# Ledger of designs, part 480: VH-VL binders against o27280

Target 1, 266 residues: o27280
Amino acid sequence: MDSMNVPEVLEIKRIVEESESVKTFIFSWDFRREVRPGQFVMVWDFRDEKPMSVSLIDPVRSEIGISIRRVGEFTDRVHGLSEGDLLGIRGPYGRGFELMGRDILLVGGGIGMAPLAALADEATARGMRVDALVAARTADELLFLDRLEAAGVNISTCTDDGSCGFKGFAHERLLTLEENHDMAAVCGPEPMMFQVMRILDERDVPAQLSLERYMKCAVGICGQCCLDDTGFRVCAEGPVFWSQELSRVREFGRYRRDPAGRRVPW
Short names: E, the ipSAE of ESMFold2; O, the ipSAE of OpenDDE; V2, 0.75 times the mean of E and O plus 0.25 times the DockQ between their complexes.

## First folded at step 22 (VH-VL)

Design ze6 (framework fv_libevitug; at its last look DockQ between E and O 0.72; V2 from the best seeds 0.74)
Fold by ESMFold2, look of step 22:
Structure ze6 (fold): chain C 266 residues (1-266), chain A 123 residues (1-123), chain B 110 residues (1-110)
Amino acid sequence: as target 1 above (266 residues)
Amino acid sequence: QVQLQQSGPGLVKPSQTLSLTCAISGDSVSSNSAAWNWIRQSPSRGLEWLGRTYYTSKWFYEYAVSVKSRITINPDTSKNQFSLQLNSVTPEDTAVYYCAREYPRDYYGMDVWGQGTLVTVSS
Amino acid sequence: QSVLTQPPSASGTPGQRVTISCSGSSSNIGDYYVWWYQQLPGTAPKLLIYGNDRRPSGVPDRFSGSKSGTSASLAITGLQAEDEADYYCQSYDNSLSGYVFGGGTKLTVL
């Protein structure tokens, strides 16, 4: 049964400033160990440990990238680091996205585009046609646009304030798009994902959605990342779920739990 | 395009050292994207990875635990080749020995192989 | 006795589908990629599948790979006489700190 997974201390090789609030931290990585888009790692700054999605998987250069938005004390400290500084990394963990068919739709909100950027690279490398709907509150928060264009992805944008592309929410933009897709991958704020999932279900498009919940162990033993009513553990059976799996989950899109286990509305 | 040419004796006496070389054309032994492997094959053991060497900022060496005390793999940048030495051989070391390029290192697999060298260990 | 377990033989008739299994553990296939090699008689092994399920350029579409948990599978559809060969799976084993191979499967086309 239970093998200990110890963080490896790695040097920050390169830092890419994706926006004023988002940086990608790049590390050398041993690609004999499998890494799939949608999996996450636990990042340890020697005080706290937080789950972060992999946004770059580059086996030719032996590099992975982890994109981190500055939103609190942990991420403020990590954003203050420089190339050559150390972080602890354990993982990867979780179930990643699975590709099928020829045509894929990506729908990402904010930092949720991070794992989808990695998936886009994989999909284009497999010869798939990739459409991406990239959503944010404002234009300055739209992530990875140049990288997606360079990979040959067809990009649609939306911003809440209309500063770039469609003015409105991601699901509203999705309604104005007329394309047939074999599958979709969705990552972003849970209310956005719920609305997008409903549209995709109506269109009979198989969808995979990446959830976020509180995590402590990341290997499925502590139970802190469990979804109500099903017992699914986000760190083990997820973070990526098929929409059919989520249709069994009453809490999805309705509420979340804080670190003390208390229900809080979205 | 890339080709690996093996050379070395096919007969070695017990307790002696098995020594083979692998010459590289179309690539560099010091390529920072490649690793250079030795693998052997026998009817009783099948395919068995022995070790690899590769260069990044310095030379790295990895050896299979089963032969770690007896094996040395040496790169030679001036001749663009790498060698295998296996000390204190016994008849159980009789096998076909292959060199192989791994490119890119740690991901794509062993995409170019040498022609193989049968080495018999007997008195 | 190899670290990765393959059936020692498999057979099929031309045009059929055959699968070859490769069973490992959490210290190898569970967390590490799987590679497959084809070895025709009298020749060196040839890379057939990498990254669990990817085909290098020049490998026909009738070869495919998959992985589930600690097991992997090579599938060959539309069997042809030239597919008669030995097939080996490979992974990395963290507890042995090295590459490991399956024992090989001799495929016979009847």
Scores: ipSAE 0.661, ipTM 0.854, lowest interface PAE 1.6, mean pLDDT 89
Fold by OpenDDE, look of step 22:
Structure ze6 (fold): chain C 266 residues (1-266), chain A 123 residues (1-123), chain B 110 residues (1-110)
Amino acid sequence: as target 1 above (266 residues)
Amino acid sequence: QVQLQQSGPGLVKPSQTLSLTCAISGDSVSSNSAAWNWIRQSPSRGLEWLGRTYYTSKWFYEYAVSVKSRITINPDTSKNQFSLQLNSVTPEDTAVYYCAREYPRDYYGMDVWGQGTLVTVSS
Amino acid sequence: QSVLTQPPSASGTPGQRVTISCSGSSSNIGDYYVWWYQQLPGTAPKLLIYGNDRRPSGVPDRFSGSKSGTSASLAITGLQAEDEADYYCQSYDNSLSGYVFGGGTKLTVL
């Protein structure tokens, strides 16, 4: 499918309630078409369109999953849908994660675990050792723990309030973990990712980080997701970036642009 | 271990129907995760995908445009096999024909192949 | 003519690294996975690579696949005599609504 094509109308096959605020919508997928962890799709509810990460890639069942956090009007509408209802899906788009080495560290915060969960499945299927640091504000916001465990992932949890696992932030927990990973993949709040990246850089661990920006076209033409100074388009050159690429992005971890293009702090 | 065993005549006259059968062992033709393909190979046309069938709640059929008007792929659940029928054959249909399984379909590729059957179209 | 374009032949000496290219378009390799097959003389094709760069069980790690844009490549490191075979790339073409193959590359080990 051409990246400029209209959304494909798909039926919601299943809905998985991951948490109070997060649901995974499952769709049939033709796996002749390439889809990678870290890529995103544009979800269209026939009124509005939003980018969402692919959180499940299941070639056996011929399904993909899209995890959506309830955060606004669009997601409120989507969360009101039922199995059998229709959504428009356009994509996948963007650059996904690359896998290298034998030992991989995943660091995810909140809904940021969505693409990492898909990556975990792929990595484990390839026989890689996967450690996952799953962070959230509270225990009830920790995502995909059972799924990750079932996949053979070694899980470490971190919560702001200490309700589960390490009490503190992901970067703080990371400091207590072993330094023996070949690669890291990171996704979550940008301040978290910024701190995590710094630590990983100090440890000489190659890291990929998935950025979240306002995306309109998803095909690199509108410029809404363009990163300052570099000209990187999150939808085209990202959303997954290597740490060395992000080191060139001054706004990373510092500010973002809102839908109106204004700089806003994190 | 999954195996595919092909059978059928190796000689067909022009305008007649080419018929081949692929018997499946170690898997089910109605597997929800498999697809069953026919491919042919000739010096002039190389490897050519002809079509496939698979089951997911219902039977699906996909045919190559080049043979769509003449081809029929039929699963037989009772015998755990699937067949190829190609009507109105010409010498251009002379090739080695293969059946092949995809598992998982769409993604894993054709991981199991039949032994191949040379079919010659000649008067 | 084949939808996917491969060089008709390739060669290398034992121990050498060889690469076989597969060129397509946005309607196939651009959006769809690439598969690779090895075919020994008088035998059916054997799946070598799936999902662009994944190896089935039993395929040595000296075989690797890659994809970039509308092109794919098969790399063979540590070339061995038994690697002499025909190699085919495969993808799906949405304009043709079907699987498509390359013309094949005959690899000779010198």
Scores: ipSAE 0.830, ipTM 0.915, lowest interface PAE 0.7, mean pLDDT 94
ESMFold2 (binder alone), look of step 22: mean pLDDT 93; pTM 0.949

Design ze7 (framework fv_libevitug; at its last look DockQ between E and O 0.76; V2 from the best seeds 0.80)
Fold by OpenDDE, look of step 22:
Structure ze7 (fold): chain C 266 residues (1-266), chain A 123 residues (1-123), chain B 110 residues (1-110)
Amino acid sequence: as target 1 above (266 residues)
Amino acid sequence: QVQLQQSGPGLVKPSQTLSLTCAISGDSVSSDSAAWNWIRQSPSRGLEWLGRTYYTSKWYYEYAVSVKSRITINPDTSKNQFSLQLNSVTPEDTAVYYCAREYPRDYYGMDVWGQGTLVTVSS
Amino acid sequence: QSVLTQPPSASGTPGQRVTISCSGSSSNIGEYYVWWYQQLPGTAPKLLIYGNDRRPSGVPDRFSGSKSGTSASLAITGLQAEDEADYYCQSYDKSLSGYVFGGGTKLTVL
């Protein structure tokens, strides 16, 4: 991929407040250009640039949405923006989710539901049956419930504190669900994904998981998002990986690298 | 059901202007979700996209580079049609010309086509 | 010359699986969606596939599209006599700022 990609300056058409900490920024999109659930874009606020997952893909309205959680200085600035303001968007990048079969299970945690929400829309549009396990620490952090419900998704919720749905973690709730899915897509905290993947593997359910890593170039050149031992670049070979690919990644679920490249535990 | 009905002369002399009209039924030329295209087909050049027009708060026009200097696509909201004008034609412009709709625009492809009009450029 | 490259002809027997390739570049198929059209003799093209692998209403499921890198493919399973037609791939080319078509593939059912 060409490292000389230039961000397109786009106007924020709408802002949807998903939760106290999450906003979805909606942009016009030329849908002659391919965009897949699971892919990410680089968002540039003219000071810094961060990778963000596409959470909405609407060919009818010619719009895409990017959901951003407020977690630091960059996202603080972005959350301060209003409709009509400008952002730089380049991409999409990375490998998105593939759909197969008729019944799909989505397991998402927190902001990890962003790419899965887009996947849910596509799957539903294709006539697939979609079950979604939506996990969060608390009820107020559960994302896209109304949107998923409107799309016809069968939703199960899970919260750490039991404020909504199953009290416990996503993998614990998963153990109580039926084993009748053709494939699964997973995105959220890596420890969650690790546990979920193990269960799905035991059930022989093909699974795709979206990883989050520090990404700079987004085009597989800088190596900042390189996974140990495999040489997988999350921005190029990912961020969506099949479970069998991740089984080769020793760091998965165990540690990550910080912006300085140091190993840090989850 | 959306239908496109083409009309216009099938013979044009060199250096003259080719003019075709595509009448729309079952949809509006000013639909925010549609795009209206002209395509031509010849044995020598195959299928060739010429351009399109669509309305989104304002009218937009996109033309193929190969004909950009000679082509005009014009919507007519009063008659619910759109036209093609191709100036300074040569025998190379001889082809079957089609109008086609994209709906929704961009993603869904050209789902409705006119019947086609053979236009021969000859002295 | 067509921007997208297709084989000029393909053939198969009834019931057979046939695949038609469409090769492009990073300026078109590599970044943009692929559409497929079927054209029967003396008729206008008919949309078969949109969004790389999506079927419009009325298109049998024996038609399928796929895309990888800068190439796309149309697969026809359970080939039938009525499938004899010309097939065209389409994409958008950013360098040309316009839609582009393949040269077409004449499919013969033997």
Scores: ipSAE 0.918, ipTM 0.957, lowest interface PAE 0.5, mean pLDDT 95
Fold by ESMFold2, look of step 22:
Structure ze7 (fold): chain C 266 residues (1-266), chain A 123 residues (1-123), chain B 110 residues (1-110)
Amino acid sequence: as target 1 above (266 residues)
Amino acid sequence: QVQLQQSGPGLVKPSQTLSLTCAISGDSVSSDSAAWNWIRQSPSRGLEWLGRTYYTSKWYYEYAVSVKSRITINPDTSKNQFSLQLNSVTPEDTAVYYCAREYPRDYYGMDVWGQGTLVTVSS
Amino acid sequence: QSVLTQPPSASGTPGQRVTISCSGSSSNIGEYYVWWYQQLPGTAPKLLIYGNDRRPSGVPDRFSGSKSGTSASLAITGLQAEDEADYYCQSYDKSLSGYVFGGGTKLTVL
């Protein structure tokens, strides 16, 4: 009966403008329900439903935060909302990041820093040393820098246009960074993640990468989030995968699929 | 430092009301981020959560289904305490009763406990 | 009877590793965090693990928690005589709308 997994309608408690194109929507949350960095929720605007990563996990204030970049019709509508407005949320779903060792590298591109910001908070709370490589197209799209610095994270930046930090791509900057990490966590555009994964593999650094695919059910039933050659379901076995798991996937970094299942170039 | 001091009778007759009080020092019963719990432990069973109360913009109450029809938990901000009433007791209600703070509520668990009160239900 | 199932007893010798299991369901451990408590004889329970696998300040690092699916485990390494106690797991149960405890495990240090 009422045990169906339907969206809970929640009031937007606060909105934080992270950049011109990115807002964080904050909700009251019952933290008896498990939430792990790298998991996602399905956000429902009463017309459509999209997966979004959790970027803030704050049990002390009983708050969860979801960071959303304005990139299309759904996200344009959500960005038009105000504090006090309603959204539906179901979840969390998926496999989150697993922490190991004492020294961790985060590599985030654009909005991909959102789940990594939540992971950074957990890692620092556990007394781990955290280095973050934060990448964006321009300086004003570098996300969460102040939050990461306040948490004691050692930050390196790169921008495509060189307006802040290293001019170039994340994988190029990575080649110039210290190589002594016990693990890495990577989230961002899939072509960036593929290049970063190759470098980390060559360095023998265990890496976990967060993927995005088309989702409908979010609980592993419909098959819409499946990866080629492995049968992995991003919503069930992911969205976070170890690099070894992804190295067996031919589609990773090479193409994507539209809602009809057709192969489309990146 | 937060401390919980329990008080109340250790013997209650069947069909009467069990009544216990938990006094709080070092924190406020109306704390935004805490919840105030009652738990009991019977000799033949383990720990059993009975209910909690907490304050945000108003007082909230959650009670275990097994006792929901008989239990009341009342906060008292003027005395900085919270109480347990359990109506219509039977010998099956004989247990050690604990109060506990949960802070932050929902996540951290019960981090401060009273010393416990043995309550025996018999004639 | 508890919805979370623990073995009624466990034992080990000093220096050994011991695990205590806690089996639940999708209505509790599968969706909700797991807590663990230690109860020394004649005392109130003490919080030992929160958030599935985190230790409060002052809890020795030989205590660790883990969770897989609908089951959780408490591991104690380097077993010491003072670890002799009762151990309880806790979660929240959606169907019961409340906290639930396991039946407890009496750990004996031989």
Scores: ipSAE 0.716, ipTM 0.881, lowest interface PAE 1.1, mean pLDDT 89
ESMFold2 (binder alone), look of step 22: mean pLDDT 94; pTM 0.956

Design ze8 (framework fv_libevitug; at its last look DockQ between E and O 0.01; V2 from the best seeds 0.00; counts 0 for: pae O 13.0 > 2, placed apart)
Fold by OpenDDE, look of step 22:
Structure ze8 (fold): chain C 266 residues (1-266), chain A 123 residues (1-123), chain B 110 residues (1-110)
Amino acid sequence: as target 1 above (266 residues)
Amino acid sequence: QVQLQQSGPGLVKPSQTLSLTCAISGDSVSSDSAAWNWIRQSPSRGLEWLGRTYYTSKWYYEYAVSVKSRITINPDTSKNQFSLQLNSVTPEDTAVYYCAREYPRDYYGMDVWGQGTLVTVSS
Amino acid sequence: QSVLTQPPSASGTPGQRVTISCSGSSSNIGEYYVWWYQQLPGTAPKLLIYGNDRRPSGVPDRFSGSKSGTSASLAITGLQAEDEADYYCQSYDYSLSGYVFGGGTKLTVL
């Protein structure tokens, strides 16, 4: 058995309250185990296990951060934890983002900003110019703004209710932005990503998108996260995909599989 | 503008097959982003989703458990329409039947509806 | 019985705020989006809200949707006479492998 497939029990070092519904749990990390933005870990609370994106990668402090949105029973339990409590972490898994060019556009919605925040840190550290379009339903749900600003990211915000920034959806705001990026990274609700991808394709901007699917094994064995037409496993071939790859995935932006494998609406 | 036009008999005898057709204008039944639904409404059962069909590399069919054994939804690309067949009807199948489009499917809801067809099951 | 539970009726005076609730479970609203429809007498349902709280083009901003846990709510502000109609919530239920509707709420404008 590969040691990376066994959960390591780690102590929660710190908890950062990002918003009312999102917390970042920080752990000490041995960076002999490499981790890339866009990769995910399996978080085990000794009852259930869920995939979570890495939102912070800090080799200086030897820490990683995992941002978790409170959305269900598992996350409710996790959000009830305190500093010093224990969680099982195994991974990282999946394909992360690649950086190319000089100018990068990040488009994130809600908790989708988690992996993008980590990517922003890496990109800025490399001297890239980073523009970030941060979308949320309301101002209170916008994530990582201060962190991104501190990193030197040029931020545009949009909210559904107009409580902050552009009133509307991310793809609508994107239409108003200049076309001067070498690549884009996108993560958020899949309907959002679908529309954003279409715009980026029309602009001939290479784009990477991080998909979310129900994942069980995280090692490409169970097939629960398989994409219908291609057989892509989100946990193995993804979760980060190039737009060209997703163009082959008919279900993208259209439907998903539930835990039972049924096609269901978003 | 997308429009759905329903057609079919309003009276069906018990044990016979209910058949309705929904003609599509302004969109394609094989649209990669659409789903085509049948819903019925009655005082006793309220709004009830019966099933849908949609095309994405191939045709998919999803039926409500309550009618799964009796229902068939068929797209017709040549006529740009889709149909409903409900076998072995009983008076409980008496309802106003609607066809409806989802566009885009799974997220934006049923944004276009047919005019509705009252189907009465009676001897 | 409808899978989603709505109050059978609601009422308000012009200009008031009215809220219609939709209660479900972890197998439907708890997991999936909620849609809302308005149905005028003798007409087909009309989409009012998608994605829990999104408004299609043409729907006034006085209509709003929200979702929390296994429940959803439709709010109508500045109630108008033309708002008198039946309102239905919709979601998907994985246990039933299909879309489900609420029983509907008849809104009366007094």
Scores: ipSAE 0.000, ipTM 0.485, lowest interface PAE 13.0, mean pLDDT 91
Fold by ESMFold2, look of step 22:
Structure ze8 (fold): chain C 266 residues (1-266), chain A 123 residues (1-123), chain B 110 residues (1-110)
Amino acid sequence: as target 1 above (266 residues)
Amino acid sequence: QVQLQQSGPGLVKPSQTLSLTCAISGDSVSSDSAAWNWIRQSPSRGLEWLGRTYYTSKWYYEYAVSVKSRITINPDTSKNQFSLQLNSVTPEDTAVYYCAREYPRDYYGMDVWGQGTLVTVSS
Amino acid sequence: QSVLTQPPSASGTPGQRVTISCSGSSSNIGEYYVWWYQQLPGTAPKLLIYGNDRRPSGVPDRFSGSKSGTSASLAITGLQAEDEADYYCQSYDYSLSGYVFGGGTKLTVL
């Protein structure tokens, strides 16, 4: 078994409150170990272990950041922690985003902006022009706007209720944006990603989309993260997939699976 | 600009201790973002990392498993230097020894190297 | 016998492209970043590439790095006479708990 399969117990160095429901937990990290935007770690609170995307990769300060939305028992417990408390971390795992060209579009919904914030930092550091479409239900759920702006990212917003930016869904806003990108990276609610992917495919924009599935082992042997029909393992061949790879996946955008493997509606 | 200046004897007898010093100018050995390395190079083994030390809230030490039982790296904040001691040397320890800074440590690699010191282990 | 495997030599003519390979394992290159160093005769190594594919300030963009699986490559385009040097790859190896180097590649510019 590789070194990344054993959790390391780390102290929470800092906590950033990104919104009322989202916190970023920052840890010291040994950056000899490769970490790429779009990869995930397994976070262990000594009772349960859940996959979380990396949202901050800062080798200068030796810091890694993990953004977590409060949505259930595990995340409620983690949100109750303070600086100095301990969490177990194993990883990173999965295939990250690949950057190409000079102009990149990011499309993020809700917490899906977390891995895209890390990607935006890398893209700007490489001299790329970065446009980001940041989507949420309401203005107070838009994430990372100040961070993206400080990085020189050109931000467009949309909210379901119109409280900030364009009133409507991310794919509707996308139709009104310039069509001049070499690639796109997409992460958010799977129905949103499906609609966004269709538009990008029609425009011949190479797109990479980050999927979420249930995980236990994170190294591709237990089969819990497999996609129907292809056998792709989200923890190994993903979580980031090219749109062409996803075109062979019948479940994408149509249903999800619970921890027992049963189909459930989105 | 940061510079590393090495000193120490170039000839050491078998079974004795090899001792080298690396003096730092333009940076501090206690810089919380740097690490301080020793590397050696020989025709038969090429480049070989021996160990490093670095400071955050305390001193940390990492040594290559191949020499861990014989090696000590010591920082000296008052003289702004760090040293290498390698005990019980044999002719297999004959090499050019380098000190090197990693800055920032881990990701960015060894950006500044000392001039190198040829150490011959011979009776 | 280095932990990372490089060809012992490479050659090219001025203006050409040359690649130098570096083969490792899942205990090093597969999980850890790759660095490259250039060593001119009689001098200490000089950092050429970090983070698999990033160049320090002052390194020409005709030097580039890449990584795939457990292998890495250094590419040099527009070869120049002054590129004649030894080139070493480096990574970290978890099983050895330390930095590891390739055996070096002597590049000759014909």
Scores: ipSAE 0.747, ipTM 0.892, lowest interface PAE 1.1, mean pLDDT 90
ESMFold2 (binder alone), look of step 22: mean pLDDT 94; pTM 0.952

